# Designs tried in a protein design chat: VH-VL binders against Beta-L-arabinobiosidase (hypBA2). Part 1

All scores and structures are predictions.

Target 1, 158 residues: Beta-L-arabinobiosidase (hypBA2), of Bifidobacterium longum subsp. longum (e8mgh9r892to1049)
Amino acid sequence: TNVDSASKSTTNVAKDADVTGTTYAEKDTNYPAKNAVDGKTVMESFWGTKGSENKTDTLNIKFKDGKQKIDDIRLYFYQSSSSQTISGYAEPANYKLEYQKDDGTWAPIADQVRTPNYAGANYNRIQFTPVETTTIRVTFTPQAGMAVGVKEIEAYNT
Structure headers, positions and changes below count from the first letter of each chain, unless a header shows other numbers; antibody chains are not in Kabat numbers.
F, E and O stand for the ipSAE by ESMFold2-Fast, ESMFold2 and OpenDDE, each averaged over both directions (binder to target, target to binder). V2 = 0.75 x the mean of E and O + 0.25 x the DockQ between their complexes.
[cut] stands for letters that were removed.
The coordinates of atoms that the task and the answers printed are left out; those that the model quotes come from them. Centres of patches stay.

## First folded at step 5 (VH-VL; from b26 with heavy chain S55T Y57D N59I)

Design d01
Fold by OpenDDE, look of step 7:
Structure d01 (fold): chain C 158 residues (1-158), chain A 121 residues (1-121), chain B 107 residues (1-107)
Amino acid sequence: as target 1 above (158 residues)
Amino acid sequence: QVQLVQSGAEVKKPGASVKVSCKAFGYTFTDYYLHWVRQAPGQGLEWVGWINPNTGDTIYAQKFQGRVTMTRDTSISTAYMELSRLRSDDTAVYYCARDYSGWEPYYFDYWGQGTMVTVSS
Amino acid sequence: DIQMTQSPSSVSASVGDRVTIACRASQSISSYLNWYQQRPGKAPQLLIYAASSLQSGVPSRFSGSGSGTDFTLTINSLQPEDFATYYCQQSYDYPWTFGGGTKLEIK
């Protein structure tokens, strides 16, 4: 489990956002999409894709206060690591970040600096050239045989 | 200078396995995904899958799942692609390619020279 | 899977010509589109990434445009070394897929 040592901006604009996921399996009712934006990075609160038949799954995050300027996203991934965790979860093999343009179309968040470079357990930081948008989405590609768990997604203007 | 050097041509019979190697030079091996792409004679390009050399994580195209295995040896900056239960339509040039994943969307910025794999009775 | 369709499959042109190659995705791939050049007997080489970004070292006569489902590779003032096969490739969703290729031949 990685330790989150990065400093945070004053306001997480993704908290309590209107969030929807492409996966909501009945068996995962305890792990709804809203858990990814509830302000908690604890192991007990996450969105999970277990049981998903999709090649990739997506979270759409619409900020509650309208259009936001952001340049920093934090992703906290759930990882099965002991008998005290829910089995079958790992950080994604890859993830994609997009923002919604004013015309409603989607564009990739460009000029990303990811720390770590590849998706890791728990804390991931993505810094980029500022974008202004009402909505971001994250698309996850799971590791073979594993599901993706997202404890929290944060967004800042640093 | 970044360079990917692949193993030599292979001739196999149907049902056999082949393991192709790809050695990386000129950059930190574990910092970039490596993809495998094949091309049948006179045909287009087909993505097989990728490996994260740092973690060993892999994603395979469903077409090859259960038949392809991608591995790496970080000590010698070498990636491997093994394809089992070979059939004639597996005859192709197999390429390894580095995926640049820093500042931009992912793309193959460097390619190996290719390895011809021929499957015939 | 996302299908990538290139057109034309082949095109004949002369040195100095302007050539345009189209690539269409079966669904929106945003700007996750790359272009590669493959000369006979050689490995593919990256030309354009993210739909319109020119790879370092690639001549400026090459350019890419488009977003969503329709993309275009343009070669201005064709040079002898440009006669090759060109492929588009989407990296939007797995599996990553290539177009069928466009063979650019000398007229």
Scores: ipSAE 0.018, ipTM 0.614, lowest interface PAE 7.1, mean pLDDT 90
Fold by ESMFold2, look of step 7:
Structure d01 (fold): chain C 158 residues (1-158), chain A 121 residues (1-121), chain B 107 residues (1-107)
Amino acid sequence: as target 1 above (158 residues)
Amino acid sequence: QVQLVQSGAEVKKPGASVKVSCKAFGYTFTDYYLHWVRQAPGQGLEWVGWINPNTGDTIYAQKFQGRVTMTRDTSISTAYMELSRLRSDDTAVYYCARDYSGWEPYYFDYWGQGTMVTVSS
Amino acid sequence: DIQMTQSPSSVSASVGDRVTIACRASQSISSYLNWYQQRPGKAPQLLIYAASSLQSGVPSRFSGSGSGTDFTLTINSLQPEDFATYYCQQSYDYPWTFGGGTKLEIK
């Protein structure tokens, strides 16, 4: 049997993806959706939902290189601290992960194992039965009184 | 083996309260939402709400808001649903059900055996 | 609330028949649609999640299809043990809601 098929992937296929977010008013600052896929997990670069009155907000991430096989998503949230000028952000209360099927319809990503199980303040790893897709979608439900900031979303085949 | 074991049948008068228990076996209790679903005799299924057993946070269907309280005791892997000011139309089998997705509510992969609650007389 | 409309409410069929059960949501629920089987006197049992994914241990004669608002459960080559009531359920938004059920009676 070909052992090469068990090789690790080190490629983040979401980096520099074509990304769109739910339209909302951002009256104080502009944290555009592209910040979630620029390969930076530090505080200077995130997509923010501050000013949104939506029940949920969504990122659509279309992979640069077309259809990819993925089984591992890494999701990095921004959280505010008292030492920063950027306030009002915390990890979401929950999030939905979906992939786009070949017919253009959406399906939830099945068989997820999340580490941590609940949305963690910074790093979240979600492992699942592999899917082949061009596009993933993440829908965030905020904690009461907070906005959601996404520093990065990464996708791998591990 | 994942298993949810519920407390025994209850007979109550209108205006009373009932507390149903659901003990979890074979998995880490705090890693998965636990839901309550009821079924009146000969009728369909109705979602009551869920509890996050890690935080104790809850969401209830609006029609039960103010009458239902969901709690848990993580030391014995047990969830509870208390329904107060019982009416005759609360007569139903009450199921607990585990959510597959851990902290992302998704679908019920395991169900308790159900607890009949009868409200009469 | 998202209303789930299930049809037919009952069906009688023979062993070996193909049976289809429809479920319609009042708004798009993507593919957040689950199917449960409930045999008389028992708790519901998951058959299908995410519209078309079979739960482990479910016979391959069961299949699900659809997305958005229109969904179908199909049972190919009906067996005597398939006598039960079938429920669809959306898990897109709270409150989670179920279809009214379809009672399958074997002739």
Scores: ipSAE 0.136, ipTM 0.692, lowest interface PAE 5.9, mean pLDDT 85

## First folded at step 7 (VH-VL; from c04 with heavy chain Y54G)

Design c23
Fold by OpenDDE, look of step 7:
Structure c23 (fold): chain C 158 residues (1-158), chain A 118 residues (1-118), chain B 108 residues (1-108)
Amino acid sequence: as target 1 above (158 residues)
Amino acid sequence: QIQLVQSGAEVKKPGASVKVSCKASGYTFTNYGISWVRQAPGQGLEWMGWINAGSGNTNYAQKLQGRVTMTTDTSTSTAYMELRSLRSDDTAVYYCTRDHYYGSTDYWGQGTLVTVSS
Amino acid sequence: QAVLTQPPSVSVSPGQTASITCSGDKLGDTYAYWYQQKPGQSPVLVMYRDSYRPSGIPERFSASNSGNTATLTISGTQAMDEADYYCQAWDSSTALYVFGGGTKLTVL
């Protein structure tokens, strides 16, 4: 079983990672990819796909300290909910987690336990069989008519 | 209401430059980009490039690199497109368009005919 | 550079359904846009992001994408719909939009 019942790692290895998104920054500079790994889960800091011409978008996260062992990823999704929020954002319809193998190819993270099972607003936790990698990527499929906002991506070895 | 009003028709000699203006109104100018599209007589639409009116960032079609410059004046909500080293095949109607934040162009200027002839 | 291919012309009788296709490798990954252009006029956006209709565009206009092909559909075609129609899509490799060659729609 991949479910951790007790502990949360104190070390987020994704923080300040080398992060790139598939959105074209020159068209939208308000919500850059770096916001997804800046250690903040606040509403004011997120990576946004509004304006993206891609049907799916991806964040690539290369850990700053090299190869890491991880078994727990946290995704925080931005959601439009009031006049105080930026309109047009919702949690993705689906997301895919992959890690880069030593040979450079990508593989899906296997045996995932997601909480909640489907993407929800704000906090999502994904637990899985530990992988060792320098880089992970998350691919987001937006809900119809909505964009995806990622406040933060965290990665732990629990 | 939203409007893009372009400058008048131009007649130029080969090798000359032309600068077309596009005054925007009815919306927050810096929240949208401006794209330029041209259409040679009897031909299809050709994307020339775009400018982010907020950041000033630009991207031009490869075939026009070095000859085209897109700029904006936020104080007057006006976009400019300068095309240099004009050729006969640059003869076209030039359109400015509002590049919507969501991606597409939704409003167009009335077009500016630029004729290049010796 | 990405290429979008349209039929050069499509003919339809009034009241019938017109379909205009746009094919390109980018359409599987990016959204399609459609523009209507009548003689002597500026293009008008009639469909955006595959299947969304701008305000003011008649409901008889619809669009969809399947694989690498986008399709503009005009149901109950009217004489006023006679125009050139252009598809458009984003090219991520150049960070520019690209137009199809255009389709002349004739209403017989």
Scores: ipSAE 0.610, ipTM 0.846, lowest interface PAE 0.8, mean pLDDT 93
Fold by ESMFold2, look of step 8:
Structure c23 (fold): chain C 158 residues (1-158), chain A 118 residues (1-118), chain B 108 residues (1-108)
Amino acid sequence: as target 1 above (158 residues)
Amino acid sequence: QIQLVQSGAEVKKPGASVKVSCKASGYTFTNYGISWVRQAPGQGLEWMGWINAGSGNTNYAQKLQGRVTMTTDTSTSTAYMELRSLRSDDTAVYYCTRDHYYGSTDYWGQGTLVTVSS
Amino acid sequence: QAVLTQPPSVSVSPGQTASITCSGDKLGDTYAYWYQQKPGQSPVLVMYRDSYRPSGIPERFSASNSGNTATLTISGTQAMDEADYYCQAWDSSTALYVFGGGTKLTVL
């Protein structure tokens, strides 16, 4: 067992990443894109798409430490569950994961194993054949009548 | 019932400023945005900008950047639009409308005529 | 940047179907809205989020939005439908709503 390998498997390379959402999705600035990478999965720290006029919305995550090898992404969705929560949010109907190639173009992340297979109400783990990239993006298709809230996105080399 | 009630008509000279108010009632003011739209005589609708009543964040049409300011007073559920350095082509009816993030904007103020003349 | 193009006018006879188009680059990637405005009145929302009809709008109003074109359709057009009609959509490049130039519907 290699100590280097063990330390890499526990490192979230998306934490404090340079992150942007689609411009309209930032209309509610109480829930800015930076909340999706702040290392918090609590209910009040999320990026929200409430107010978006886009039929899908995208988070773009540029890793702070440059090019990283990753094989494991974890997505945490916000959902509205009581009068004490922010209304109108549910997990997306689906999400699409892409990585940026060295030439600046985008490719789908291949060979994904998702747990759960469709977007779960909170925790989602996506394992895949490793890619080396500086930047990933996730495009969310909301459920009808709902907005998407992302509490956190994490990326690992496991 | 949801209502947006605007301040009355105004006559201004070129170079002056105007501040139009929009009093909201019948809903939680800070959960929505307010958009401002104007219509010059015989012309179509022109979107001016929006304000998030909860956060105070704004976005303005590029051609008005630098001379428009949108604000809210959450204690009175009132939105304001101030247009400075008025010109004759700013003569228009100014509307406020509630910006419901998921596409319902069916609540419009009655409009405020602003006339800019010498 | 973004421009929503509408025909300046559309004329129909009572009982006929009126179609008002709104063209814009990638308009179908965002939601489209339609407003009716009669002289001296505030605009009234008649269709929202492409194809939904607000309460109180007659069933003869319908709409669609795909590709570069949104369309407002009024079946069985009545004299009371005579008005100006505006489309509206979001322009993501400027983070602004944009209105079309308007279409005068004449029922005669």
Scores: ipSAE 0.090, ipTM 0.637, lowest interface PAE 5.4, mean pLDDT 85

## First folded at step 8 (VH-VL; from c23 with light chain T30K)

Design c25
Fold by OpenDDE, look of step 8:
Structure c25 (fold): chain C 158 residues (1-158), chain A 118 residues (1-118), chain B 108 residues (1-108)
Amino acid sequence: as target 1 above (158 residues)
Amino acid sequence: QIQLVQSGAEVKKPGASVKVSCKASGYTFTNYGISWVRQAPGQGLEWMGWINAGSGNTNYAQKLQGRVTMTTDTSTSTAYMELRSLRSDDTAVYYCTRDHYYGSTDYWGQGTLVTVSS
Amino acid sequence: QAVLTQPPSVSVSPGQTASITCSGDKLGDKYAYWYQQKPGQSPVLVMYRDSYRPSGIPERFSASNSGNTATLTISGTQAMDEADYYCQAWDSSTALYVFGGGTKLTVL
């Protein structure tokens, strides 16, 4: 069972962001990219990569209120765990965080402290040196034979 | 047993339309997509497009845009492919295929020969 | 549109190993699929997502995909393996799949 025992900051700037995924939505029913920023961490709402033809997939998140300063990202991963869950999902083997610079190019988010250190089911927290950006992207590498499901991505300035 | 059974061979004149059917059985029809692939005599395989049997959403090859329509009837678990304004270079064996769980195809119909000749 | 290139033909003696290549720009970033087609028959999926075999496909069939090249390997090739083989991969720009030109495998 996926449990989130961590507290949240007051303002999630990623909620209701303009979000796009590298999976083709028309081929994948019921798991659109918007689910990753709808403010819900429930099992019933997630973005899924099952059936993706990409070996890695990316979510692009453009904040609705323009340029934001952030230093804390929360990732909630879907995990198949019972007959009540959709099969074939696990936390990614790895994920990469990047932000878009003012010139439009992408740079890695530096000096990350991840909790847990490796991707875990449900709640993951990433703290880092503050960045100011309009857009972040997360690239996921799935475990062998599994797909990645993202219930929610949150971003904060703590 | 999973099966895709297609309609019989067609002979058409240039400018006419053809509608090929593909009846699916042995699985939950709406849980999988259907793709259509054609093969001209002595040539390779050409992907025509796909349809989501659940949502009805489609995507067609650019060269066929405006001439092709893919549909499904969930009550009969049947997929249809209509090709209009036929020309000689549309002569081919047309296949329906089931999109498997991982994204591409796993089961194929027996094929339908469509011959376009004046 | 993406282009997948295959050799037009490959020949092997019975019992030998056959290798059929499929080349495309950054093909290794996508999953590759392989189909077998015998004369007068529908294509049969023999490999999916680079290296997985569907049920019923002999273990002598294997495949890999890295860089710009996917490879179908048939060990201990038998007469019954003589057929056309097609590779296939997703094209994200069109949201369609693309086939290679096909390879005729002849068992001498």
Scores: ipSAE 0.529, ipTM 0.826, lowest interface PAE 1.0, mean pLDDT 92
Fold by ESMFold2, look of step 9:
Structure c25 (fold): chain C 158 residues (1-158), chain A 118 residues (1-118), chain B 108 residues (1-108)
Amino acid sequence: as target 1 above (158 residues)
Amino acid sequence: QIQLVQSGAEVKKPGASVKVSCKASGYTFTNYGISWVRQAPGQGLEWMGWINAGSGNTNYAQKLQGRVTMTTDTSTSTAYMELRSLRSDDTAVYYCTRDHYYGSTDYWGQGTLVTVSS
Amino acid sequence: QAVLTQPPSVSVSPGQTASITCSGDKLGDKYAYWYQQKPGQSPVLVMYRDSYRPSGIPERFSASNSGNTATLTISGTQAMDEADYYCQAWDSSTALYVFGGGTKLTVL
């Protein structure tokens, strides 16, 4: 069997997770939190923070299969490009990654290697010292005047 | 000139229903939400719920679940709030407000007094 | 739902500065809004997104929000400012707006 087939056997444990956002005002359900874990990175399927009353917004992702060992998170941001797309979205100015410990408290994900180092317009890969957890959360600080759209978040044990 | 004009005062008996209308003008109705807020005599403001005028999506205060329905008619730029199974403690002035998605409720209707008495 | 606590009343003399507080757990993480209501009238938005003033609201109105407390400040208070004032913030965990209990401002 070829190496490409073996490497692709790694499972995205965030797909179809139980996801909650701190809200994008729930008044516009076109871009709900579940879009960030549905396995799609297309422009029509993202979680959006436009209209949020929060100064930062957070996605909470509870894995469907319970506690998982993870060492690799991938983030895909939506970016507005023309009057024919959903306006007002760009990659965040900053994002913060945390995991939930067994006692229910939160800890930062340590020893991150980010590619790219700053939030990139679409694909972002974050590799780190493995953690075992049921739940991760990502907190987004938007760029001034913009909202954050997350097309997908993935988590792997590589 | 942005305006929200509500229907007139209502007097109801316990167990009845009331439907308050809110006619919007001076802006694109489907680009905004409508929130409903009530105020019992001598009391503060109580948020009841909202409706997205474009999508029809709603969210209601938990204490009103099962008794309230909010709708819109986009052809007349009119929002409606119906409260069922009325009780004496539902006596209040009911306001509609334009719910700006940037988190401001910047224009208010004149209010509709609903009196529930036996 | 989040709870927003306001003092029931505040009294000031004409020309003095009035301060009305609104307290809530981590309220500074949200945008705060302020409404004025005169007897028999609908509420009027007087400050939005912490510190911005709508068109038509006098410059003597200002506001701030940090930590657990938002504050509405009226400098050079006039008799016409006598009203009830409500703070408001969004609670994203329940998807509800929350109003404070209101503060009666008396100008004497």
Scores: ipSAE 0.121, ipTM 0.622, lowest interface PAE 4.0, mean pLDDT 85

